VH-VL binders against SAC3 family protein C (SAC3C). Designs and how they scored, part 14

Target 1, 177 residues: SAC3 family protein C (SAC3C), of Arabidopsis thaliana (Mouse-ear cress) (q67xv2r213to389)
Amino acid sequence: NMEQLAKTLTSLYNIYDANRKPDYIYENEAEFRSLYVLLHLNPSSGVMGEPLSLWFRKLTFALVKSKEICFVRNLLRLYRMGNYKNFLSRTASEATYLQYCISEHHIREMRLVAVQYINNVCYKLQPYPLLRLSQNLKMKELDVESLCHECGLETCTDPDGFTVLPVKQSTFRSPED
Key: E = the ipSAE of ESMFold2; O = the ipSAE of OpenDDE; V2 = 0.75 times the mean of E and O plus 0.25 times the DockQ between their complexes.

## First folded at step 15 (VH-VL; framework fv_felzartamab)

Design k5 (at its last look DockQ between E and O 0.03; V2 from the best seeds 0.00; counts 0 for: pae O 7.7 > 2, placed apart)
Fold by ESMFold2, look of step 15:
Structure k5 (fold): chain C 177 residues (1-177), chain A 119 residues (1-119), chain B 107 residues (1-107)
Amino acid sequence: as target 1 above (177 residues)
Amino acid sequence: QVQLVESGGGLVQPGGSLRLSCAASGFTFSDYAMNWVRQAPGKGLEWVSYISWSGSSTYYADSVKGRFTISRDNSKNTLYLQMNSLRAEDTAVYYCARGYWDSYGFDYWGQGTLVTVSS
Amino acid sequence: DIELTQPPSVSVAPGQTARISCSGDKIGSYYVYWYQQKPGQAPVLVIYDDSDRPSGIPERFSGSNSGNTATLTISGTQAEDEADYYCQSYDSSTYVVFGGGTKLTVL
């Protein structure tokens, strides 16, 4: 339950703030504060709390420069731009276990954005190789193929034996609908 | 360290033949598509030919179709270009270049071998 | 079939931004690749897939591609950036095509 997690984190932050030392970061504090940003990546998600613009202004200098806060600020920027490739790459290489677990819905959202873009908008490669999707989406090739099928798209095999996505299929549908 | 080394260039008369080789090391050769790209003296780059990782798909520039044959031996980590019916306009430095099977770009290049076609 | 047109030369002062254009009909519908070639050397890939940078290429190199024009941008240009630069793309009937090249001079 993301609402309960958000309330628990808020209580933890209040304890940190009540015991604040200006240039000091408590053990794991930066990671736990970073989770707030990840819970609020999409302002329309319904997770309650203060807006991120105000929230960031309340962080200490030490927290603003921490690895964990810098990481999620970059993820927020990538999410808002729809940059699925870099969002997924940075999450796979840099997220802690907790950061990854909270990001799972956004990871799926970015993967769906990629499939929609490649089938509906992209002219770059036709047909589009599933191994390239596998690398960019950080998914096993079989899972990428399943995602394409979930979106109403078919896959096939090219002359060299690679699985490919024939793009511009009119059968595309978002599974979130 | 990825390394590509071309060999087999030299002086040949018009109508003659040459076979170029490209020895690959530092990567799994059989996972990659390979290309030949040439550059005439003082001129720009011109793509010549492509071969898929397995060798099952090949493509050629119109200027060399029917005269050049690209091939590979994955057991020897070697790319080949058989050049027949050579013409003066084939004079160039020939590079082998690595691409992924899903890419039209070339991430590693050899240093080239010079082919001169002259009477 | 796509033909790629580059200016034959571009000059830039050290520390300034250099922009090298690559014009082609509907080039924004295809990926564009950029290569740097110094005298007597093989080309080196500096930008792939329009805007991505291979490992080891400085952050000052960037690329864009839309409509009929792709652009290689070098911010804070340094003397070692002096070289010939080639754009490269493709279309459905030709698998690879190169631009004519641009000589970048750092004055």
Scores: ipSAE 0.027, ipTM 0.641, lowest interface PAE 7.5, mean pLDDT 88
Fold by OpenDDE, look of step 15:
Structure k5 (fold): chain C 177 residues (1-177), chain A 119 residues (1-119), chain B 107 residues (1-107)
Amino acid sequence: as target 1 above (177 residues)
Amino acid sequence: QVQLVESGGGLVQPGGSLRLSCAASGFTFSDYAMNWVRQAPGKGLEWVSYISWSGSSTYYADSVKGRFTISRDNSKNTLYLQMNSLRAEDTAVYYCARGYWDSYGFDYWGQGTLVTVSS
Amino acid sequence: DIELTQPPSVSVAPGQTARISCSGDKIGSYYVYWYQQKPGQAPVLVIYDDSDRPSGIPERFSGSNSGNTATLTISGTQAEDEADYYCQSYDSSTYVVFGGGTKLTVL
């Protein structure tokens, strides 16, 4: 589970720190350290005490410039800005398996943000095709429909046989985790 | 020490264009996201635009979207703001602000450059 | 869209504690930043990530954020603390957002 993963990563980080050499990065260190960032992506998670800003300041330049740290830094920015489209796109295309796994609940959060945004902002007069939403959410259309229903939204079939979201619905609710 | 120095401000007529620059020094410019924030005379602060460390991501306030373009040249340690179709309401002191380490706060600000849009 | 609301002005006697509020829907779910701005000067970051102080900022400055309200607290307020203070945060729809600012007067 996530708690066990966090503990394992903490142990790993301690090993790296205990064996730190100047201007030396261990193999896969950047990737493992990137997982720490993802664990603390949500500022309200309360997982650890120090903010990410302090954590980043303690990294060596070589680690900061690594592709893994650069990647999760971008994800952090996208997440904080609620840029669900780019967050979901980059996570789907560029995340390693472990990064993706640890980000699953963040991905869900961003998908919920997306559904809410689509319902409230993106369309007012026209039905919104679930197929288009599925492309943005990087998930299957049927799963999108389920997600919409989970959020208290109704779907319908348009004259062409496509599933769509009717115009703005007031019944949206975020599912409880 | 970290320094940000804005330039390019001045008087311009409505509908005109202006290009602001921000020269950065005292830090690795390419490691930080940069922002433009403006302040109309006697008014509060308003975020204008954001650009990622690499320039791959840009964001704009609705009030300037389609008219302003943020860019950067990391080889020159310079941030830019191209302002087109300027309006009277764009009159403000424009600040260059460095994004805090992967946060959405701004830890360093320039002195600002005044842009006045008036007929 | 998140909107940050600050009182237009706050007055405090020297040595007393000043508290400036920044209200926003679910603002406690996001990091809040505070800036001090004196006349004719650029803003200065005084609090980041809700409660952390940058180097050089006096310990009398502190911040908190929970629920719908973030608070900047200045204990033992001094004359030099007279300035405009702005809270700033972000959300999923508006990206960066500033409060309207609060004029702190030291009586």
Scores: ipSAE 0.017, ipTM 0.552, lowest interface PAE 7.7, mean pLDDT 87
ESMFold2 (binder alone), look of step 15: mean pLDDT 92; pTM 0.946

Design k6 (at its last look DockQ between E and O 0.02; V2 from the best seeds 0.00; counts 0 for: pae E 17.7 > 2, placed apart)
Fold by ESMFold2, look of step 15:
Structure k6 (fold): chain C 177 residues (1-177), chain A 119 residues (1-119), chain B 107 residues (1-107)
Amino acid sequence: as target 1 above (177 residues)
Amino acid sequence: QVQLVESGGGLVQPGGSLRLSCAASGFTFSDYAMNWVRQAPGKGLEWVSGISWSGSSTYYADSVKGRFTISRDNSKNTLYLQMNSLRAEDTAVYYCARGYWDSWGFDYWGQGTLVTVSS
Amino acid sequence: DIELTQPPSVSVAPGQTARISCSGDKIGSYYVYWYQQKPGQAPVLVIYDDSDRPSGIPERFSGSNSGNTATLTISGTQAEDEADYYCQSYDSSTYVVFGGGTKLTVL
C-alpha cells in the first residue's frame, strides 16, 4: 500500500544519507527520491511524512538538478494549478514505470476532471471527438469510451463514422471507484 | 529527442503503388496519434490520413479514400502509408506528423519523402 | 465543412507587427493551429489551441481566434521570421483542414 511504500522509501533515503558521498548520486537514487514527491502530491491523501517544503530543502544540489526531481517538481506545480492537460502530457512522455504506477490515482483524477470540464464547459469541439480525448488524456480510445460511460455519459457515432462525445449531457456522475 | 524519419518515396508510374514508412524514436510511439500530410511542389499543405494511437480508428481525406491505407506497428515504432492506384496529382513530399498531445495539431514533423507519379 | 482562407502574402518592415489572418465560417468555435515553414524545411508548430505557444517559440508570436477570423500576430518581426505560415483547424467531416498559406516577407 502507499503508506507502507512511503515508509520503505524513507528507510531507503536514510540509508542513502547515512552513506552520503559528496557529489555522488547512487544508481537510481534520483528516481526513488522522486517517488516521495508523487506520493505527496495531494496533502489530503493521508500519506504520512514530512511536508514537501521541508523535504525539498534537504536534497543535495546534484539531486535537485536531476531530471527525475525536476520532472516531479513540474508535476507538483501542474497538479496544484489543476492543469490536467500538461499534467497528463508530462506524465505520459516523461514518467518512468515506477513514477507512473505511484501517480495512477492522480492520473485518473485528472482524467475525470477533464471529462467533466469537456462535458460541462468546453464547446469548441462539438461534439467532442474521442480521438482528441484519447490524445489529451493519454488513453487508448477504447479506454476513453469506457471512462465516459463510467461517468454516466453516452458516446455516439457521428454521420462520418467517428466516435464522439455529445457535450452538455445532464447525466454526468462521478464514478463509484 | 523526437525524431520522425520517412522512407519509401520514389518515382512511380500512374496506377502504381508505393509503401511509405515512418520510423519514430525519442518518444513513446504508442501514446500518440500519427498522420500523413503532403505538399505538392510549390503548393500548400494537405492532410492525407490519420490513425489513432492504438490503431483502432483510421481517417482519410476524400482525395485518397479507397486508394490509401494508413497503418501502424506499435511494437516497431513505425507508421505506414500504403498508396495504391497512384495518380499524377499524388505527386508531393509526404510528411509523417505526430498528433499534438492535447489537440488535433501536429507538434513534430519528419523531413518528408518525395513521391513522384509521372509518365 | 470548414474552408480556411489566408491572404497569399504579407509584407512588414523589421521591428514592426505582422498580422496574418485565417478566415473561416465560425472558426472561433474551433481550435486553430499555426505552422511556420521555411524553404526546404518541414513545418514547425508555432501556435496551438488558438493562442498557446509550444516551448521554444519566441514570445513575439501570439494568436487569437474569435468569430470568423483567427489571427497570427508577430510583434517586433525579425528577418528570421520570413517564411510561409499555415493555419489549420478541423471538423468532424473533413478532419484536418489547412489554410492556403501566407508568405511573410520581411523587408
Scores: ipSAE 0.000, ipTM 0.476, lowest interface PAE 17.7, mean pLDDT 84
Fold by OpenDDE, look of step 15:
Structure k6 (fold): chain C 177 residues (1-177), chain A 119 residues (1-119), chain B 107 residues (1-107)
Amino acid sequence: as target 1 above (177 residues)
Amino acid sequence: QVQLVESGGGLVQPGGSLRLSCAASGFTFSDYAMNWVRQAPGKGLEWVSGISWSGSSTYYADSVKGRFTISRDNSKNTLYLQMNSLRAEDTAVYYCARGYWDSWGFDYWGQGTLVTVSS
Amino acid sequence: DIELTQPPSVSVAPGQTARISCSGDKIGSYYVYWYQQKPGQAPVLVIYDDSDRPSGIPERFSGSNSGNTATLTISGTQAEDEADYYCQSYDSSTYVVFGGGTKLTVL
């Protein structure tokens, strides 16, 4: 589980810190340290640890400037901003396998935010193509349809044979994880 | 919206003491490191001191080390700077600045409070 | 200890591109922040982490940092951009360091 992962990573980080060399980053250290950020994206997720504001300041400069730490810092910002489009785009295109796996919960959260946003704002006047939504959510159209249904939204087929969300629906609900 | 309001500035004689306060609002104060940055008249910005979110860690510029003490009361959303053994060169506008949530930059600043050290 | 050096002044005609340099040994290894300060006002963060803009900062502001030089670039400079600009960085020894500031004059 995530708590066990956090403990394991903490042990790993302690090993790195105990063996710290000036201006030296161990192989994969940046990636593993980036996982701490991902575990703490949502403060309400219950993962124990110090605030990220302090955690980042304790990193070595080499780590702070690493592509892995830069990447997860960007994700954190996007997450906090509710920028689901860029969050989902960047996780899909730039996350390592391990980063992606750890981020799956957050990815789902952002996809739900996206669906809610689309329902409430984007298609007030006309149907919204699921294909477009799938592109934004970085998931298959059929999976998008399923997600919409999980959220209490209905889909239909337009005259051109494409699946669409009808105009704004009042039946939206956030599914329980 | 984020607001930082400094107070406590004034005229003081060399060797004197002064305590600055910074009232924070519009954000979770206890989640952020806070800083004091000063600016002498007609001069540039100089970092003075920083304090961690919990107050467990404090940092000082060499120019004020041993004379200034940074502290915070998270229950009151207030940052403090106790300044002792003040010198003429401490004359400056003192800004309260919030540490950016994931870096050592400052994303929000107060309006500043003027401290004048003069005989 | 990192030291940051800025030109004391830069002048630019309206609509032209202003470039303000911030030089420091291996500054590219650190994140640089830029602040705008107008007379009688507190500094305002305009660039963080070398090249990122806070919300509300116009797109004409951009930043870069590599080698020994960070640069604040203001494209299509406007009269309202006239101000003092400070670069800032950090290291493990000094914690926070500011450049000396650059006065940008829009002619």
Scores: ipSAE 0.027, ipTM 0.604, lowest interface PAE 4.6, mean pLDDT 88
ESMFold2 (binder alone), look of step 15: mean pLDDT 92; pTM 0.949

## First folded at step 16 (VH-VL; framework fv_felzartamab)

Design m1 (from k4 with light chain T94D; at its last look DockQ between E and O 0.02; V2 from the best seeds 0.00; counts 0 for: pae E 7.3 > 2, placed apart)
Fold by ESMFold2, look of step 16:
Structure m1 (fold): chain C 177 residues (1-177), chain A 119 residues (1-119), chain B 107 residues (1-107)
Amino acid sequence: as target 1 above (177 residues)
Amino acid sequence: QVQLVESGGGLVQPGGSLRLSCAASGFTFSYYAMNWVRQAPGKGLEWVSAISYSGGETYYADSVKGRFTISRDNSKNTLYLQMNSLRAEDTAVYYCARVHWDDYGFDYWGQGTLVTVSS
Amino acid sequence: DIELTQPPSVSVAPGQTARISCSGDKIGSYYVYWYQQKPGQAPVLVIYDDSDRPSGIPERFSGSNSGNTATLTISGTQAEDEADYYCQSYDSSDSVVFGGGTKLTVL
């Protein structure tokens, strides 16, 4: 439950703050504080808590410069810009196990953003290769094909056996959860 | 090594017809959209026509609509331009060009074939 | 629909920086491609996706695109850079549009 997790994390942060040592980060503190950002990437998700703009202002200088906080601040920027390629690449290479687990919903959202974008804006005369999607979305090609089908899009196989996504299909729909 | 070789150019009278060919080698031809681009002597580049990777979709510049037909035969790795009702203003070097699969730049061009329409 | 306008010519001294503009209404919303063409030769792609350089193109070639202007920049211009340069984009209907071309002269 994301709401209960957010409340538990807030209690943990209060303990950190009550025991604040100057220019010190407790073991795993930066990682646990980073989870708050990941829980609040989508403000429409209904997770209760302080808005991120105010939340970031409360961080110490040492925490602001930490690897874990820099990572999630960059992810927040990428999420808000819809930059699915960099969001997925950095999550795959830099996220801790716990950060990744909390991010799984947003990873799927970014993959759906990518499929929608490619269908809407890519070149009609040259279908988009699923191999390229597989690389950019960090998904196996069969899983990419399944995702396209979940979105109401058809794929096809060229004469050389490569699977491609014809773009500008009017049948795109967000998958049902 | 990617190669595109145009042929079929020559001298033709106004109202005549020519068929240009572009032989492709060194890559999987059926994966790529293709274009014809022309250049009149001493002038700039002018887009003529585009065709999808499968040949199912075609597009034309207004200056050639109804007179030119682009086609391809993926089994022969060949792009074609059928030019009918030729006019003096169609005099140009005709290039075939490959569209890069991901960034859509024209990354390879043939050497061109000269079409001269006597006025 | 976008029309691409280039200056007919640009002259630079060797070693100087050349800038070739490509103007179009809201061209910054479209990817821009640049081609170099020497006399009697086919065009060669030198910049794609506004600012990216294909393999084999010297580092002195760079590109930018924002607002109503895309720019090809050649720093440290050499005599071999003397050529015609064309910008190209796709309009909203995926039709291909070329600029009129710019003759770069290295004095």
Scores: ipSAE 0.013, ipTM 0.582, lowest interface PAE 7.3, mean pLDDT 87
Fold by OpenDDE, look of step 16:
Structure m1 (fold): chain C 177 residues (1-177), chain A 119 residues (1-119), chain B 107 residues (1-107)
Amino acid sequence: as target 1 above (177 residues)
Amino acid sequence: QVQLVESGGGLVQPGGSLRLSCAASGFTFSYYAMNWVRQAPGKGLEWVSAISYSGGETYYADSVKGRFTISRDNSKNTLYLQMNSLRAEDTAVYYCARVHWDDYGFDYWGQGTLVTVSS
Amino acid sequence: DIELTQPPSVSVAPGQTARISCSGDKIGSYYVYWYQQKPGQAPVLVIYDDSDRPSGIPERFSGSNSGNTATLTISGTQAEDEADYYCQSYDSSDSVVFGGGTKLTVL
């Protein structure tokens, strides 16, 4: 499961960091280091480690300016700022396979934030099409419907045959992970 | 309707301090990241600072880092900008701007408050 | 870090197409936003995420972003479109970056 994966990767990272050649940058160094950032996107995740602000200060300029580190720094900003749309868009389009796998928990978190946001802000006056939400969450429409139901939201079919969230609902609840 | 109203601007001497406020209404303030953007007279827009919805993350332009502090009180629906060690080049109209979660553009702006730093 | 460069001014006759460029190193790798500002008013978001329009923005406004240049295009330019236009993005330092602005004059 994802918790086990995170622990394993953290352990692997620590072993690597302790045994790597000093002042040597491996070909996959940037990608490997980017995984650490992804493991620590949420400071409340329970993953042990120093604050990312301190961690970034220890990187070489070459690593800091690498596309991999720039990418995860951008994800970090988007995540902390609550930009679910761009976070989900960029992870879907630009993350490596391993980066995406490690990010799945955060992706789910952001999708839940998005659903909560949509429920509270976006469709107070009109129904919200699940197709639109599907596009923003980078999910299949049926999966979005399931996610909404998991969050205690009801869906219905509009006169045109599209699945929608009818109105803001007070039954929203965050699913247990 | 969404409304942002800046206040606290005025005339101040170089080296002085000023605290700006931005009163928000018409939306759930605690759900939105907020920004300060300034515009010197006859000049372009310059980003000053950003703060996350919870206040847990803050960001600053290099030109104000160490001198300005962005904060928010979500219970009062108010955004703040503490400006210390003010310089002549800080003279500008200061706007507060909301970041929309879905679009992530600055979708609502206040009318701004003028800060003039002069001896 | 990314620096966004805009032409200081662009002129267009009514009904013609105005194009405002925003240039930056690998700007196509970043999402770009555009704002319209009229004299004495606050900026208004007209394009987000490179090419999407907020509700209420006329369809004659469009945006593109690729390579080193983002472009705001106003087709069928009208007199009320005369304003300053600013591009905006985020750089790798987690900072917001604005272009220098372009004054659009409708002749």
Scores: ipSAE 0.021, ipTM 0.587, lowest interface PAE 5.8, mean pLDDT 89
ESMFold2 (binder alone), look of step 16: mean pLDDT 93; pTM 0.943

Design m5 (from k4 with heavy chain S30R Y104W, light chain Y30S T94D; at its last look DockQ between E and O 0.02; V2 from the best seeds 0.00; counts 0 for: pae E 6.2 > 2, placed apart)
Fold by OpenDDE, look of step 16:
Order: structure tokens, then sequence, then C-alpha cells
Structure m5 (fold): chain C 177 residues (1-177), chain A 119 residues (1-119), chain B 107 residues (1-107)
């Protein structure tokens, strides 16, 4: 599972970091280092390590300016700022396969935040189309519907045949609660 | 309706300090990232600082790093900007601006408060 | 920090199409936002996420972003569209960046 993967990758990272050639940047160094950032994206996660702010200070200029590190730094900002739309858009469009796999937990978190926000803020006065939400969450519409149901939200079909969230619902709950 | 009201602006000497406030209403303040943006007289918009919805992350323009501090009190629906070591070039109208949740645009702005740094 | 470059001014006759450019290195890879500011007023968001329009903004406003240039287009320009327009984005150093602004004059 993802927890096991995170632990394994963390261990692998530590072994690599301890045994890497000093003052040498490998071809895939930037990508490898980017994985560490993603593993530590949520400071409340069970993954042990130094604060990312300190970690970034130890990187070489070349690594900091690499597209991989710039990418995950952007994700970090988006994640901690709560910008779910940009976070989900960037991960979907720019993440490598491995980066995406490692980010799946965070992606789910952002999707849940999005659903909560939509329920609380966006459709108090009118129905909210799931198609629009699917575009923002980078999910298939059916999966969005399932996610909404998982969050305790009901869906309905509007007169035009589209699936919608009818109005703000008090039954919302985080699936992880 | 969403409303942002800045206060605390005024005349201050170089080297002085000033604290700006932005009172938010009409929305759930604690769910939104907030920004300060300033505009010198007759000049363009300049981003000053940003703070995450929880207050856990802060960001600053290079021109104000080490001198300005952004903070927020979500229990009071208020955004703050502590400005120290003020310079003449800090003279501007200071706007508080809300970041829309699903984008990075500033969807609501206050009317601004004028800060004048002069001897 | 990256720089966003706008023309200082653009003029257009009523009913014609106004185009305001915002140029930056690889700006097409980031979302761009546009603001309208009239004299003595706070800026108003008119375009977000390159091409999306907030509620209340007329359909004559549109945006695009590709390569190194984002463009705000106002079709059928009206007298009330006369204002300063600013583009905005984010750079890789986690900073917000504004363009220098463009004064749109409706002749």
Amino acid sequence: as target 1 above (177 residues)
Amino acid sequence: QVQLVESGGGLVQPGGSLRLSCAASGFTFRYYAMNWVRQAPGKGLEWVSAISYSGGETYYADSVKGRFTISRDNSKNTLYLQMNSLRAEDTAVYYCARVHWDDWGFDYWGQGTLVTVSS
Amino acid sequence: DIELTQPPSVSVAPGQTARISCSGDKIGSSYVYWYQQKPGQAPVLVIYDDSDRPSGIPERFSGSNSGNTATLTISGTQAEDEADYYCQSYDSSDSVVFGGGTKLTVL
C-alpha cells in the first residue's frame, strides 16, 4: 500500500543520501530529490525527517533551479496554500509517473478539500454540475460522484440530464473521519 | 457580500513603523489565502506579501523581506501587515486582496489605505 | 524574479477589438490573471486561469496564454472599458508577479 511505499522510498532515500558520491550530481539526482519533497509534503505525515525549509537549504544551486525541484516546490506552495485546483492541475499534467504515485495521497486530500469547499461555498443558491467539478479535480465524472457520496453528499439529475450537487448539504463528512 | 476594509495607513517618517489591518466580512475568512498588494502614486501594482489560509505559510517580495511581517487572526477575521524600517519607496496605497480558493487570482480587493513615508 | 512585460498603452475605437499582451519567459506554462483598474478604484479581476471569466464580467472579455505571451482581448470595446489593465502570474521563487500595466484608451 501507499504507506508501505512511502516507508520504503524513505529508507531508500536515506541509504542513497548516505552513500552518494560527495559533490557529485547524478543524472537523475533532481528527480530523485523531488521524491523526497513529495514524501514530506504534509508536515503532519508520519514520515520522519528534517523540515523541508532546512532540507532545501542544503541543496546545490543547480538542484534548486532544476525543473524537478522547481516543480515540487510549486506543488508544496500550492498544497500548503490550499490551492486545490492548481495543485491537481499541475500534478496531472506535469508529474512523472513515480511522482504522481507518491502524490496520490496528497491528491486525494486536495480533492476532499475541494469537495468540502464546493459544498460550503460554491452552490448555496444553485446546483453545481459534477462535470465542472470533474474538470477541476481531474477525475472522471463517475468517480467524482462516488467521491461526493463518500463525503455524505447527495447528487441528483437536473432537467437537462446532468448530474449535479443540488445545494449545500449539512451531511458532509470527511471519509477519513 | 464580500467586503475587505483596510485601515492603519497614515504619514510616517523614514525608519518608522506602521501596522495595517484588513477587516474581512461576508465570507469564511479562515478558508482563504490573503495578500497585500501596494501601488505607489501613479505607478503599477506590486505584490507585497501572501499568507496561507491557516497562517502556516508566509511569502514576501524581496523588496520587503526582513522589514514587513504578514499575519492573520482567523478568530477576528482580520489580516495584518506589520511594516518596520519604512522607506520613502514604501509610499503607496496598500490593498488587501483575497485569493479565490480554486485559482490564484485575487477576486476581491479592499479600497486600500494610503501609507506615506516622508521626512 | 521573472518579469511580465505589457505595452504601456493601447488605443482602440469604440466597437473595435482591443488586444493587450503580457510577455514573459514560458508564461504559457503558468496561469495568468488579468485585472481592470479605473481611476481612484481598486483593481477588479476580469480573467483568471488564462481564459476563465468571473461572474459579472462581460463576455466581450476573453483571455489566452501560450508560449511566451498571454493576451487579454476585448471585443466590441466600449467607452466604459477605458482603464488600466494588469496581468499577473507566479514565478518559480514563489512570488506573485504583476505586469507593468497597460492604459487602454477608447477613442
Scores: ipSAE 0.033, ipTM 0.619, lowest interface PAE 4.0, mean pLDDT 89
Fold by ESMFold2, look of step 16:
Structure m5 (fold): chain C 177 residues (1-177), chain A 119 residues (1-119), chain B 107 residues (1-107)
Amino acid sequence: as target 1 above (177 residues)
Amino acid sequence: QVQLVESGGGLVQPGGSLRLSCAASGFTFRYYAMNWVRQAPGKGLEWVSAISYSGGETYYADSVKGRFTISRDNSKNTLYLQMNSLRAEDTAVYYCARVHWDDWGFDYWGQGTLVTVSS
Amino acid sequence: DIELTQPPSVSVAPGQTARISCSGDKIGSSYVYWYQQKPGQAPVLVIYDDSDRPSGIPERFSGSNSGNTATLTISGTQAEDEADYYCQSYDSSDSVVFGGGTKLTVL
């Protein structure tokens, strides 16, 4: 479905370019062009197309300054940096319906990045509360616990019912491998 | 509202003992590693001791090893520092500090309690 | 094991940029934290993870960490910024290390 969407979008972009009015953005053009960026956030995903560095250089000035293009350029930067917290937060608050639908698999990838990062870098003397993970990952606490277990990590629940992720576990494994 | 309140400071003779307490409120205390940091009059900050969230692991600066004992009671939301064999160089304001879970910074500090070791 | 060295004092005119250094062997491989302390008060965290600001800290505070030096930068320095500033990091054993402190004077 994503490959066919990419081909359809490319055809649409050719139509926009063939009818280019200087400094004009067609209705919804910025949003539809932004979807190309979201489809190609991970160059290793196998979705074929022009590299984003080249693709961005071909945008008109009006498109470069559009809200939709600025948003996905920021998401690309956050994705490359592994900044899962801001990636997930900005997607939840700013994405259009179409942008969000395209982003579903990247959301899962960022959540996996988050679990790996937290396990590797957080302070061993202080376990990470699942409630905090739930907030940062925009997931229900039970779904967060399931994600941790998919990554080969144990969680602990105390007598008060609070669940935490002990960090620096050597058993981490990415479920995408 | 997160609060940390130290108490138990005072005047003690060299060789004496004193126990400091840090009462915590406004957060789930048992999930946080805690630290003691001291500051001698007119001097800089000096780390003293750290304790894990459960109390199972403790660490000390070389200057206090064998003389000071950090502990916690998670049922009372209280951090302790037992100070034995006190020396003049232990004279300082003692702060308790919380370690933030995302960034390891000491994001909340108490007001400090003064310990004076003088003959 | 790491020692953190700060200049004892830094002076700056109001509105100018203050830079406070924190030097340590390979400090750029560790995260650095900065605290502001005014007379008679407890320290306040102003920078964490080298360059990030806690909520409520003015944008004029920024930080960097590279090689053997971390730097706290205060742009547009104001009289209220006059304080002692401490850098802090963790050594390889997760023990805490503080710099000696820098007295910032706003003249």
Scores: ipSAE 0.049, ipTM 0.603, lowest interface PAE 6.2, mean pLDDT 86
ESMFold2 (binder alone), look of step 16: mean pLDDT 92; pTM 0.945

